# Designs tried in a protein design chat: VHH binders against F-box only protein 17 (Fbxo17). Part 34

Target 1, 286 residues: F-box only protein 17 (Fbxo17), of Mus musculus (Mouse) (q9qzm8)
Amino acid sequence: MGARPSRRQMTEARRLALTKLPPELLVQVLSHVPPRALVTRCRPVCRAWRDLVDGPSIWLLQLARDRSAEGRALYALAQRCPADADADADADGNRHDEFPFCALARFCLRAPFGRNLIHNSCGEQGFRGWEVEHGGNGWAVEKNLTLVPGAPSQTCFVTSFEWCSKRQLVDLVKEGVWQELLDSGQIEICIADWWGARENCGCIYRLRVRLLDEYENEVVKFSASPNPVLQWTERSCRQVSHVFTNFGKGIRYVSFEQYGRDTRSWVGHYGALVTHSSVRVRIRLS
Below, E stands for the ipSAE of ESMFold2; O stands for the ipSAE of OpenDDE; V2 stands for 0.75 times the mean of E and O plus 0.25 times the DockQ between their complexes.

## First folded at step 12 (VHH; framework vhh_lunsekimig_d3)

Design u04 (from r04 with I60F; at its last look DockQ between E and O 0.88; V2 from the best seeds 0.00; counts 0 for: unsure alone 64.5 < 65)
Fold by ESMFold2, look of step 12:
Structure u04 (fold): chain B 286 residues (1-286), chain A 121 residues (1-121)
Amino acid sequence: as target 1 above (286 residues)
Amino acid sequence: EVQLVESGGGVVQPGGSLRLSCAASGFTFDDYTLYWYRQAAGIERELIASINSGGSTNYFDSVKGRFTISRDNSENTMYLQMNSLRAEDTGLYYCAAEFTPEEWKGMRDYWGQGTLVTVSS
């Protein structure tokens, strides 16, 4: 009975009440808002909210909320290796497409830890995201005949009778791992790949993963060069993995480079099969 | 000018032995993985032996125990010692070296022209 506030009126009243809070209380309130909503919905409210979203405090509180051993270690590390304040917030404060926020904001929005930073890791989107060089009849994509544990898609890339190469360049800073964090000595970069031979043809598989500086010069390298698979038996899959640690300062990119071919010059796609490629970043505990 | 030259092929009786060599010019074998391939008449070329830069070897089942791949980096030469030869071993034998470029692309093999091995009584 009687008139009551519209949904918009209640939202406006709620917004007005929040804008009157002292900044220190507003930071606490806003720290409970998901990162995407902070930048798309909270930032445009007013200048005070924009300044808080563009600053580090809200984002540091969000990091502190992860009470796991990893989360506590990251929070401590973020305090010791603080991200630079974002000086390029622009005058109107609504520049989300250039990502004008501080590095902590990028970290919270991108959520790079634990996530596979390789896109299209199983070929489910064709070659999207990969730089490719075709040898012989080139790379192809097919369904896995043998289940690959943990793969987001049961598809793989397959090679031909001459070397097929492909590469993905991961920009760790763009993914949210700010440079001071990378330089801290407390970050590990975990890489893995799954490969195998077709049932009736052997294969040769190579993996080269390089940590590059900001100029894309190689600083650290891991290479896997397993013996060729020559014995034709049942199809199987194999995992290769490596953890980069103690890699020093100045790393920005991971170059994930894969190579394969067959051991017979059979027209078609009888070379090494590759899938479930991964690059993951984590904090080193103790 | 990169070149691989095989030698040591010929005609041999079943049960006999041959030693093939592969000499490189224009590059040094040091860090290369090296291969012997075989191509019999009417069959596509197949990898039968490999040796990596660290000396680890691998063999196709039908030649295991009979063939030995080796390398002498000081002479820039790779060898294939073939013992207990069989008629099925007849074919062209190619050496190859795996070239890994500085850039991510351009992975290639260098190939020889082949040397003929004929196993006949």
Scores: ipSAE 0.767, ipTM 0.919, lowest interface PAE 0.8, mean pLDDT 86
Fold by OpenDDE, look of step 12:
Structure u04 (fold): chain B 286 residues (1-286), chain A 121 residues (1-121)
Amino acid sequence: as target 1 above (286 residues)
Amino acid sequence: EVQLVESGGGVVQPGGSLRLSCAASGFTFDDYTLYWYRQAAGIERELIASINSGGSTNYFDSVKGRFTISRDNSENTMYLQMNSLRAEDTGLYYCAAEFTPEEWKGMRDYWGQGTLVTVSS
């Protein structure tokens, strides 16, 4: 009764068998492996596999498999706008060690398209991920007064009797959108924000979203300045949205900036409520 | 130095009218959203009217139809025409200009010193 090789031995034997494949075939085989598994399981196998995973070939094949309109558009762009492997090298040549992978690998791993790139958009984690300036009694986090549709959490940030500000700086490249893709002219950046007032206390709300270059210089901005919601006005959750199109080349960051205060100078947190902020990237279909 | 100076306050009988002015100096407020606040005795300051750079106006319900906020950018002055004044309109009236900084930090209002409006029989 021949001892069935242990699952470990079978895995090792299979691994050994795959190492004997020509690189071209190996790329084809590895292209069917999920992105995370490529990095966590395949890349550590040997130097040859590492080199293949770090290169663009496997990832291009993965992109080619998406036959959706968006996938085809993306694949076409990936071919025209190849990610420079060195683009993430700081001016000082220091590859931020965080992503030894090519830009395509990062894209596939991070899957930025359609994902909300704003972290902690509802305040369920307090102020994590936000830069905050406190006016009056400062920002607070509380439960939504009304249901906000589609929000991942029914919490919101609340301002005080003096201007409160908060910002999140989204690094689009870090989120997986490589620079050449951003510069292609076919990328759209969709932003949205939900805001409201208390019934007994009005608020002033402001939104500013700036697209910044690698040096954090403003290239283009969107500003929303709704009229104040005055006290004893109907409770409603309001939405602000905008789509950046044709924003040119050199965009790196999205600065998502929210401002709010109350209209009655009340001690506490009676100012503008903000929640369910979003920054999403999509490809424009020609 | 940025300065807002309110004027036009005084004593008026119920049903009377006053016109407040807010003169700005040290800056041009043509691009600013401007506000009138008032503070009654023992009550916190409250927003009663706003006018944005485009001339869109908003009013507190209690003053709607009676008060009119306007701006003259050429004179760098904002106005509040107050008609049909009531006793409850008594208070210190403040003008404010919303300042949006270049950086994300430093949002603030410029405030005047206030002008007193007293509506009494």
Scores: ipSAE 0.865, ipTM 0.961, lowest interface PAE 0.4, mean pLDDT 91
ESMFold2 (binder alone), look of step 12: mean pLDDT 78; pTM 0.773

Design u05 (from r04 with T33V; at its last look DockQ between E and O 0.92; V2 from the best seeds 0.00; counts 0 for: unsure alone 64.8 < 65)
Fold by ESMFold2, look of step 12:
Structure u05 (fold): chain B 286 residues (1-286), chain A 121 residues (1-121)
Amino acid sequence: as target 1 above (286 residues)
Amino acid sequence: EVQLVESGGGVVQPGGSLRLSCAASGFTFDDYVLYWYRQAAGIERELIASINSGGSTNYIDSVKGRFTISRDNSENTMYLQMNSLRAEDTGLYYCAAEFTPEEWKGMRDYWGQGTLVTVSS
C-alpha cells in the first residue's frame, strides 16, 4: 500500500509541479505577476522561469492587457521588438548598465509613459542629476513664493547677474523606450518648463531642448527665447511647452538645457527662476 | 574677433533727442537677441531695451514711449532713438548681443565699451 507524503513533502512537490508546467501555460501564469515580483521572485526559481522572464512573451502578455487604443497600438509595436539586442548596449555590444533584462522587461519595469523622465525637476535634491555652469553668484535653490501647478515640490532654481546654465541628459532607451519604438514614427516627446521673475526684478530666460542620436549629435532642436521680463509683476509664473513629432530614426537622448540671468546686475540671486522641468513620452494614435 | 562699437552719445539738454548706434564686426546680428543697457554713476548696469531676431521689442517702464530700439541687419547695426531725454537718463549706454553656444555651456553676452550720454542744461 502506498506511502502518504507529509505536509512538508506536499509543499515541496507543489513547488516542483509548478516548474513542470508546459511553457505556454507557465507564460500565462507568470504574466499575471507584477513586473518587480517577476524579476525578484520568479526569475530565481529555475532556469525555465529565468528564460521566460528574460524573454519577451511574458511582457507581451502584460502589455496586451491594456485594452485602450494606446495600449493596443503599443502592443502592435511591441510584437516586433527584437529580442537579440540589448537597448543599452554600445556599438561594441557591451552593456553599460548592470540590468540584464530584455527591452520589453525594461519598459514594463520603468513604465516611461507614466512619468516625468527629468529627475530632480524642482531642485528638491539640490543639483543632483543636473550639469551646472555658474555665472555671477551662481545658481541657488529656494522655496517657491508662487504656487507652481502640479509641481512635485514647491522649490525652484534661481539664477544670478550673469548667465547661469544647466542641463540634464535623458537617455530614453535606459528609461525603457527601446530604439525600435523610438524609430516607429508613433512616438511623441513632450517637454515643458516653468519659469518666472522675482516681483521686483526682471529676468531673462532661455530654454533649448535637443533630440540627440546615439553619438550625441543634434538631430532636432526646440528653442524658447521669450522677451525679457523688465517690469514689476506679481505671481510671475509662466510655462513653456513643446511636442516633438515626426523626428525620424536614430534618436536616443533628450538634452534639456536651460539658462537664466537678471536684468538689474544685482549681486545675489535675482535672476530667472526655473522649476518643474519635464520630459514625457507618449504614443501617437493616428 | 568679435567687436561691438557704440556711437552717437553726447551732451544734450533736457527734452532733447539722441540716436545711438551699435555696429558689429566679426559676426552678423541676424539671429541674435540684442540689448541696450544703461549705467549711471555709482549704479549697476541695467537692461533698458531689447529686440529679438524677429523684431519684437521690450522696454523698462522709465523709457517706454520715449526710447525706440531698432535693428538694421543689412547694415549690421542696432539703434536706440532717445527722445524727451531727462537728467536721470545720464550714463554710459552699452549694447550687447546674446551669444548662445553650440555646447550647452558657455552662454554669454558680447558687450560694447559704451557711449556716454549726458543730459544737462
Scores: ipSAE 0.772, ipTM 0.922, lowest interface PAE 0.7, mean pLDDT 87
Fold by OpenDDE, look of step 12:
Structure u05 (fold): chain B 286 residues (1-286), chain A 121 residues (1-121)
Amino acid sequence: as target 1 above (286 residues)
Amino acid sequence: EVQLVESGGGVVQPGGSLRLSCAASGFTFDDYVLYWYRQAAGIERELIASINSGGSTNYIDSVKGRFTISRDNSENTMYLQMNSLRAEDTGLYYCAAEFTPEEWKGMRDYWGQGTLVTVSS
């Protein structure tokens, strides 16, 4: 009764069999492996596999499999705007150790398109991911007074009687959108924010979203300055949205900046409510 | 130095009118959102009127139809025309200019010293 090779031995034998494939065929086979598994399971197999995973070939084939209009557009751009392997080196040539593989790999792994790139957009994790400046009694996190449609959490940030500010700096490249793709002119950046006032206290709300270059210089900005919501007016949450189009070359960061205060100078947290902030990247279909 | 100076306050009978002025110096407020606040005795300061850079105005309900906020950018002065004054309009009136910093930090208002409006019979 021949000992059935253990599942481990079968996996090892299969791995060994795959290592004998010509690189071109191996690339084809590996292109069917999910991105995370490529990095966590395939890349560590051997140097040859590592080199293939770190290269663009596997990832290009993965992109080519998306036959949607967006996928085709993306694939076309990926061919025209190849990710420079060295583009992820900081000004000091230090490769951020987090992604030793090519920009396409990062893109496939992070899947930035359509994903909200704002972290903790509703405050469910307190102020994690936000830079915060406190006025008056400062920012607080509360439950939403009204249901905010589509929000991942029904919580909000609330301001006080003096100007409160918070910002999140989104690194688009770190989120998976490689620089040449950003510079292609085919990328749109969609921003949105929900805000409101308490019924018993008015508020002032401001939104500023700036697209910044690699040096954090402002290239283009969007500013929303709605009229104050005065006391005993509408309870409904309002939305601000904007789409950056044709923002030129050299964009690296999105600075998402929110400001708020109350209109009654009340002690506590009676100022503007903000929640469900979003920064999304999409490809413009010609 | 940035300065806002309110003027035009005084004592007036109910039903009377006053015109407040806020003169800005040290900066041009043409691009600023401007506000009138008031503070009655024992009550917190409240926003009563605003005017943005485009001239859009907003009023608290209690002053709607009676008060008019305006700005003259050429004179770097904001005004509050107050008609049909009531006893409840009594208070210290403050002018404010919303300052948006270049950096994300440092949002603030410039404030005047206030001008007293007393509506009494």
Scores: ipSAE 0.863, ipTM 0.960, lowest interface PAE 0.4, mean pLDDT 91
ESMFold2 (binder alone), look of step 12: mean pLDDT 77; pTM 0.762

Design u06 (from r04 with R108K; at its last read DockQ between E and O 0.92; V2 from the best seeds 0.87)
Fold by ESMFold2, fold request of step 14:
Structure u06 (fold): chain B 286 residues (1-286), chain A 121 residues (1-121)
Amino acid sequence: as target 1 above (286 residues)
Amino acid sequence: EVQLVESGGGVVQPGGSLRLSCAASGFTFDDYTLYWYRQAAGIERELIASINSGGSTNYIDSVKGRFTISRDNSENTMYLQMNSLRAEDTGLYYCAAEFTPEEWKGMKDYWGQGTLVTVSS
């Protein structure tokens, strides 16, 4: 009586059987494998599988599986505005990042349309990911006194008696939104922020969000400059939001810049607070 | 060099009026949000009035209806008309202009040196 193959041996036999398929059928089969598994487990199997994972077809099939209006629009756009294979290479053909896969693979792995591209949006990781300039006693992180709807953490950044500034630079291409997609005219960049102050305190809040080209030069700007609030009596933070659309070609970065201070010059953290900052990308429908 | 110079302070009786001026040099007020702050004895400097580039104004409750902030961009000057003055209005009055740099960092206010207002019998 023969031995039953182990789970590992059955997996290997399955991979060997798959290598007998014509490449066009193998692409179809592999397109159902989750993106991370394609990269970590399928790519090393053999040269044929590596070539498929490194090419665009398997990733286009991944996109095609989303039959929603958004998914169909993205698939059509990906075919109409394909990534330039040399976009990340210098004049000598050297790529300037460590990601060896095509732009579609980066999109599928990063999934930028389904998430907030601002990291550490509520201060739950301290100042990680933020460039910070402290004024007075500087920025601090505190627990929210009032619930902020939809925030991934109920914490906020709070300012002091001199201007506190902070910024996060989002590289949309690194997050998976390839340049030709950004240039298509079919992409919207949605930003939002929540701000307020401690009860009975005053604050001054400013937001500047800039779309930058690859040289980090400003191309488009949104600013919010609400009048100072001299006594905060609200039970909720206020939201500011904006949608960038029709921003033209050459955009690569979003610079999300926040500023705050108090109105009474008190030592400590009695100035504007900010939390739940967001940058989201979506496809324009119609 | 950026400078703000306040003037118009002095001694006045309760119920009286004063008009403070803030003249700018080294920059123009055109696109700036401008502020008046007051520092009374024993208290830190507090914002009492603001005016943005579009002319929208804001006041603390204790000065509403008595103080009027205004700007004359052609003269590069901001004003604070102070009516119905009270003893608690005594203090050092500072003008300020909000500077938003082209870089993301360097946000600050420009400050004057202050002008003293004393409301006494």
Scores: ipSAE 0.812, ipTM 0.938, lowest interface PAE 0.7, mean pLDDT 88
Fold by OpenDDE, last read:
Structure u06 (fold): chain B 286 residues (1-286), chain A 121 residues (1-121)
Amino acid sequence: as target 1 above (286 residues)
Amino acid sequence: EVQLVESGGGVVQPGGSLRLSCAASGFTFDDYTLYWYRQAAGIERELIASINSGGSTNYIDSVKGRFTISRDNSENTMYLQMNSLRAEDTGLYYCAAEFTPEEWKGMKDYWGQGTLVTVSS
């Protein structure tokens, strides 16, 4: 009764067999492997595989498989993506060690299109990912008073009797949108925010979203300044949204800035409620 | 130095009228959202009226139809016309200007010192 080779031996034998393939064929085969598996399972196999995974060829083939109009537009831009990983050096020459991969690899791994790039948008993780300035009794996290449609969590940030401010700085390149893609003129940045007041206490809400360059200089901004919701007004969650189009070249960051306070100067957390914030990137068809 | 100075407060009988003024100095409030607050004795300060840079106004329900907020950018002055005054309108009235900083931090209001309005028979 011949001992069936162990699953490990079969996987090793198969791996060894694949290492004998010409690089061109290997690229074709590896292009069918999911992005995470390419990095975690294929890249460590050998130096040759590492070099292929670190190069643009596999990722270009993956992008080419999307035959949608958006996919074709993206692929066309991806073909022009510079191969050199060196574009991820910050202004201080510090290589963000996290992804020694080419820009296309990062894009495929992070899958930024359509993903909400705001972290902890509902406050389910407290203030993680947010820079916060506290006025009055400061920000708090509470359960939503009313159901917010589509929210990943039914929690919200709540302000106090003095101006509370919070910001999240989204690094678009870090999220996988390479600089040349941003500069292509075909990218749209969609922002949205949900806000409301308590029935028994009015609020003032402000939203400012700024697109910043690599030096964090403001290039373009959107500001929403709705009228105060005064006491005893209808408890409705309101949405603010905007799409940045044709924002020019050199954009690197999205500064998502929220402001709120109450209208009654009450001790506690009776100010504006904010939740389900979003920053999404999409490609526009020319 | 940024300064807001309220004026026009006084003692009036119920049903009377007053016009408050808020004069700004040290800045032009053309682009500012402006507010009137009031504080009655033993009660926290409350927002009663707002006017944005576009001239859109908002009022608390208790003053709707009686009070009118307006601004004159040429004079750098905001006004509150108060008609049909009630005893409940008694309080210290403050004007405020919403300051939006260049940085994301530092949102604040500029405040006046307040003007006293007393509605008594």
Scores: ipSAE 0.900, ipTM 0.973, lowest interface PAE 0.4, mean pLDDT 91
ESMFold2, look of step 12: ipSAE 0.800; ipTM 0.933
ESMFold2 (binder alone), look of step 12: mean pLDDT 79; pTM 0.782
OpenDDE, look of step 12: ipSAE 0.870; ipTM 0.963
ESMFold2, look of step 13: ipSAE 0.773; ipTM 0.920
ESMFold2 (binder alone), look of step 13: mean pLDDT 79; pTM 0.785
OpenDDE, look of step 13: ipSAE 0.870; ipTM 0.963
ESMFold2, fold request of step 14: ipSAE 0.794, 0.783; ipTM 0.929, 0.925
ESMFold2 (binder alone), fold request of step 14: mean pLDDT 80, 79, 79; pTM 0.790, 0.788, 0.782
OpenDDE, fold request of step 14: ipSAE 0.897, 0.895, 0.896; ipTM 0.972, 0.973, 0.973
ESMFold2, last read: ipSAE 0.811, 0.790, 0.789; ipTM 0.937, 0.930, 0.929
ESMFold2 (binder alone), last read: mean pLDDT 79, 79, 79; pTM 0.781, 0.781, 0.781
OpenDDE, last read: ipSAE 0.895, 0.896; ipTM 0.973, 0.973

Design u07 (from r04 with M107L; at its last look DockQ between E and O 0.88; V2 from the best seeds 0.83)
Fold by ESMFold2, look of step 12:
Structure u07 (fold): chain B 286 residues (1-286), chain A 121 residues (1-121)
Amino acid sequence: as target 1 above (286 residues)
Amino acid sequence: EVQLVESGGGVVQPGGSLRLSCAASGFTFDDYTLYWYRQAAGIERELIASINSGGSTNYIDSVKGRFTISRDNSENTMYLQMNSLRAEDTGLYYCAAEFTPEEWKGLRDYWGQGTLVTVSS
């Protein structure tokens, strides 16, 4: 009647509730839970739920709900994904970011399609995420007074009177693009950069973007080496862009390398300006 | 041992001509973007002409139509033909070659020592 359940009775009632839910229905129910909540709220419930979240089935159901041409193409590739591949480990078995979930879970949590995989793309966080080599008075970050379409910040990097270089290494697998997906022949890697110069000051700008294998060896390269700009009269930055396709198997990293300086050897920051650097990944429809 | 050696500088009257040469040793020009810079008294070096590996050229306005940059990859030599020289063209002329290493860092120019051009008033 009004008896309060014992700890053992509550544990048994929870076991009975779990046993009454067919596994196929539990998987369907959990597949409607957002990826972050699956990891933070559902996974800790019990071993059975943890095993489902750590396996591929829930994530496949989530991917299947996208009925667009892109979603169907992705789902077909996802069905081939190894269930327990430890794609985050290097040759020594070390994990880079301690992301213990299967490849499909990583994809759903990281959501790598359609977002910029370059961090701090406009210098809004200083040089965080960038490896830099300073020439002359070095790189600086300043407010960009010229509109750059789609830029998340009104800041840019500027160079000096000697070559300034900087690089970001994007780990596509860490960002959620599992290796079999990269190897599928269905992936395009889209890169872009925006560059310019100060009013009435010349600059030299260089871009090199390399696709690297797991050992960081160059497999394919794109370079932009425009002629020196002697007079800058344009009110907006210029865009450089490229789409890597048909790059074969074994790609893991994108090395995004950019360079600039001035043509006048002026002390200070009168060299090429760069901002809104991007690496984006998308699926090609066969 | 990478070297660039300029030659052909000297004293010339206004309206005269000179041809500068830049010879490379220790590397070949074939894939390099090459440059001429000029340093006049009281200012820093400024880029005046460039030529890429495909032969495309670029000039500052003050020399356009008077100066011609060229390259002869078989002689591993770059040239600057300077016509209609003016007093303002007086200065030290440097050649440079842009070096892009395999690593992401270390991009730099190789520089010559400079050759002096004096245009007497």
Scores: ipSAE 0.760, ipTM 0.918, lowest interface PAE 0.8, mean pLDDT 86
Fold by OpenDDE, look of step 12:
Formats: C-alpha cells, structure tokens, sequence
Structure u07 (fold): chain B 286 residues (1-286), chain A 121 residues (1-121)
C-alpha cells in the first residue's frame, strides 16, 4: 500500500514541476494567481519566481484580463505609461521597503481605483490617520445625528466654538497609483465630504482639498465655503463634492483639509459635523 | 498689523436705526468672508450676519428683514445697516474676518474690539 504523498509533498512536487517551465509559460501560469498570493506565496519560492513577480509581465497580463471599459483603458495606459522601477524611490533614493516590487504590482495589490483612499473617514477609530488642530474644546467624535447614506460608520467628527482643523494627506503613489499613470492626463480624482450643523447651534464649515506635488507644493486646489448654517436651520447633512480633471503632471498627494466651528460660541462641541470623507481615483474613459 | 475697527454704535430708541461700520487696515478683505457677531449681556457671542467674497449674504432669523450686511471693497469697509431696532438687539457688536492661511493649520478670525449698541426707551 504505497504511502500517499502528504499534501505538503504534493504541493512541493507541484512547485518543483512549475519551476521547470520556461519563464514565458511560467509568467502565463502565475498571471492567474491572485495578487496577494503572488507576493506571499509565489515570490518566496525561488529567485527566478521572485524576479518574475517583481517584474511587470505578470501584472500586465492580470490587467489585460479586465475587459471592462475601465480595464481596457487602464491596460492601454499601463502599456503607454510604464512604471519606472525607480520611481518609488523617495527623494533620498530610499525605496520604501514596503513594496520591493514594481509599481504595477503595487497597483494590483492595493487596487486604488474606486477605493476610498481616506482612512477613518467617519471617526470610528477616533482621530487615527488625521492630523488635528483643536480650537476651543477641540474636535470630538460622536454618533451621527442623522443617517448619512453610504457611510461605512454612523459616526462623525464634531468641532467646537473656535476653529478646528484636521487634515489627511493621501499619498496616491503609496496607495498604488504610479506616477506615470497620474501624469497621463486620464486620471480623475473625486472628492466628497458630508457636513452639517446641530439644530440648536449653527456652524461654519470649510473644505479645502489640495493636490500637491512630491515636494508638497500646491498645484491645484478646490475650496468649498458654504454659507454658515445658522441656529434652528435644517438638520440635514449636506454634501460637498468635486472632481479634479486635467490637473497636470507631478501630482503626488491629496491634502484633504476640513475646518469647522460653531456660530454661538458655546462651550463644548456644538460646531460643524463632518463625516464620510472620500478621495477616490478613477480613469477617465475617452 | 491686521486690524478691524468697529464704529457706529450708540443709544437708540426702539424702532430706530443705526449703521455700523467695520474698517479694516493692514490687509485687504476683498477675498475674505466677513461676519458680524453680537454679544448681549450674559449671553455668548452669536453670529448674526455674514457676507462672502462674492457678496452672498446670510442672516440669523431674528435680524432678517431688518439688518443688511454689505461691504465696500474699495474702502476696505464692511457695514451693518440696522433698522427697526429692538431691545433684544442690545449688545456689543463685533466685526470678524475669516482668514484661511496657506498652510492647513491656522484658520482663524480677525476680530475688532466691538461697538456697543443700546436699544432703550
């Protein structure tokens, strides 16, 4: 009764069999492996596999499989705007150790398109991911007074009687959008924010979203300055949105900046409510 | 130095009118959102009127139809025309200019010293 090779031995034998494939065929086979598995399971197999995973070939084939309009557009751009292997080096030439593989790999792994790139957009994790400046009694996190549609959490940030500010700096490249793709002119950056006032206290709300270059210089900005919501006005949350189009070359960061205060100078947290902030990247279909 | 100076306050009978002025110096407020606040005795300061750089105005309900906020950018002065004054309009009136700095931090209001409005019979 021949000992059935253990599942481990079968996996090892299969791995060994795959290592004998010509690189071209191996690339084809590996292109069917999910991105995370490529990095966590395939890349560590051997140097040859590592080199293939670190290269663009597998990832290009993965992109080619998306036959949607967006997928085709993306694939076309990926061919025209190849990611430079060295573009992920910071100004100091330090490769962010987190992604030793090509920009396409990062893109496939991070899947930035359509994903909200704002972290902790509703404050469910307190102020994690936000830079915060406190005025008056400062920012607080509370439950939403009204349901905010589509929000991942029904919490909000609340301001005080003096100007409160918070910012999140989104690194688009770190999120998976390689620089040449950003510079292609085919990328749109969609921003949105929900804000409101308490019924018993008015508020002033401001939004500023800046697209910044690699040196954090402002290239283009969007500013929303709605009229104050005064006391005993509508309880409904309002939305601000904007789409950056044709923002030129050299964009690296999105600075998402929110400001708020109350209109009554009340001690506590009676100022503007903000929640469900979003930064999303999409490809413009010609 | 940035300065806002309110003027035009005084004592007036109910039903009377006053015109407040806020003169800015040290900066041009043409791009600024401007505000009138008031503070009655024992009450916190409240926003009563605003005018943005585009000239859009907003009023608290209690002053709607009676007060008019305006700005003259050429004179770097903001005004509050107050008609049909009531006893409840009594208070210290403050002018403010919203300043948004280049950096994301430091949004603030510039404030005047205030001008006293007393509505009494």
Amino acid sequence: as target 1 above (286 residues)
Amino acid sequence: EVQLVESGGGVVQPGGSLRLSCAASGFTFDDYTLYWYRQAAGIERELIASINSGGSTNYIDSVKGRFTISRDNSENTMYLQMNSLRAEDTGLYYCAAEFTPEEWKGLRDYWGQGTLVTVSS
Scores: ipSAE 0.859, ipTM 0.958, lowest interface PAE 0.4, mean pLDDT 90
ESMFold2 (binder alone), look of step 12: mean pLDDT 78; pTM 0.777

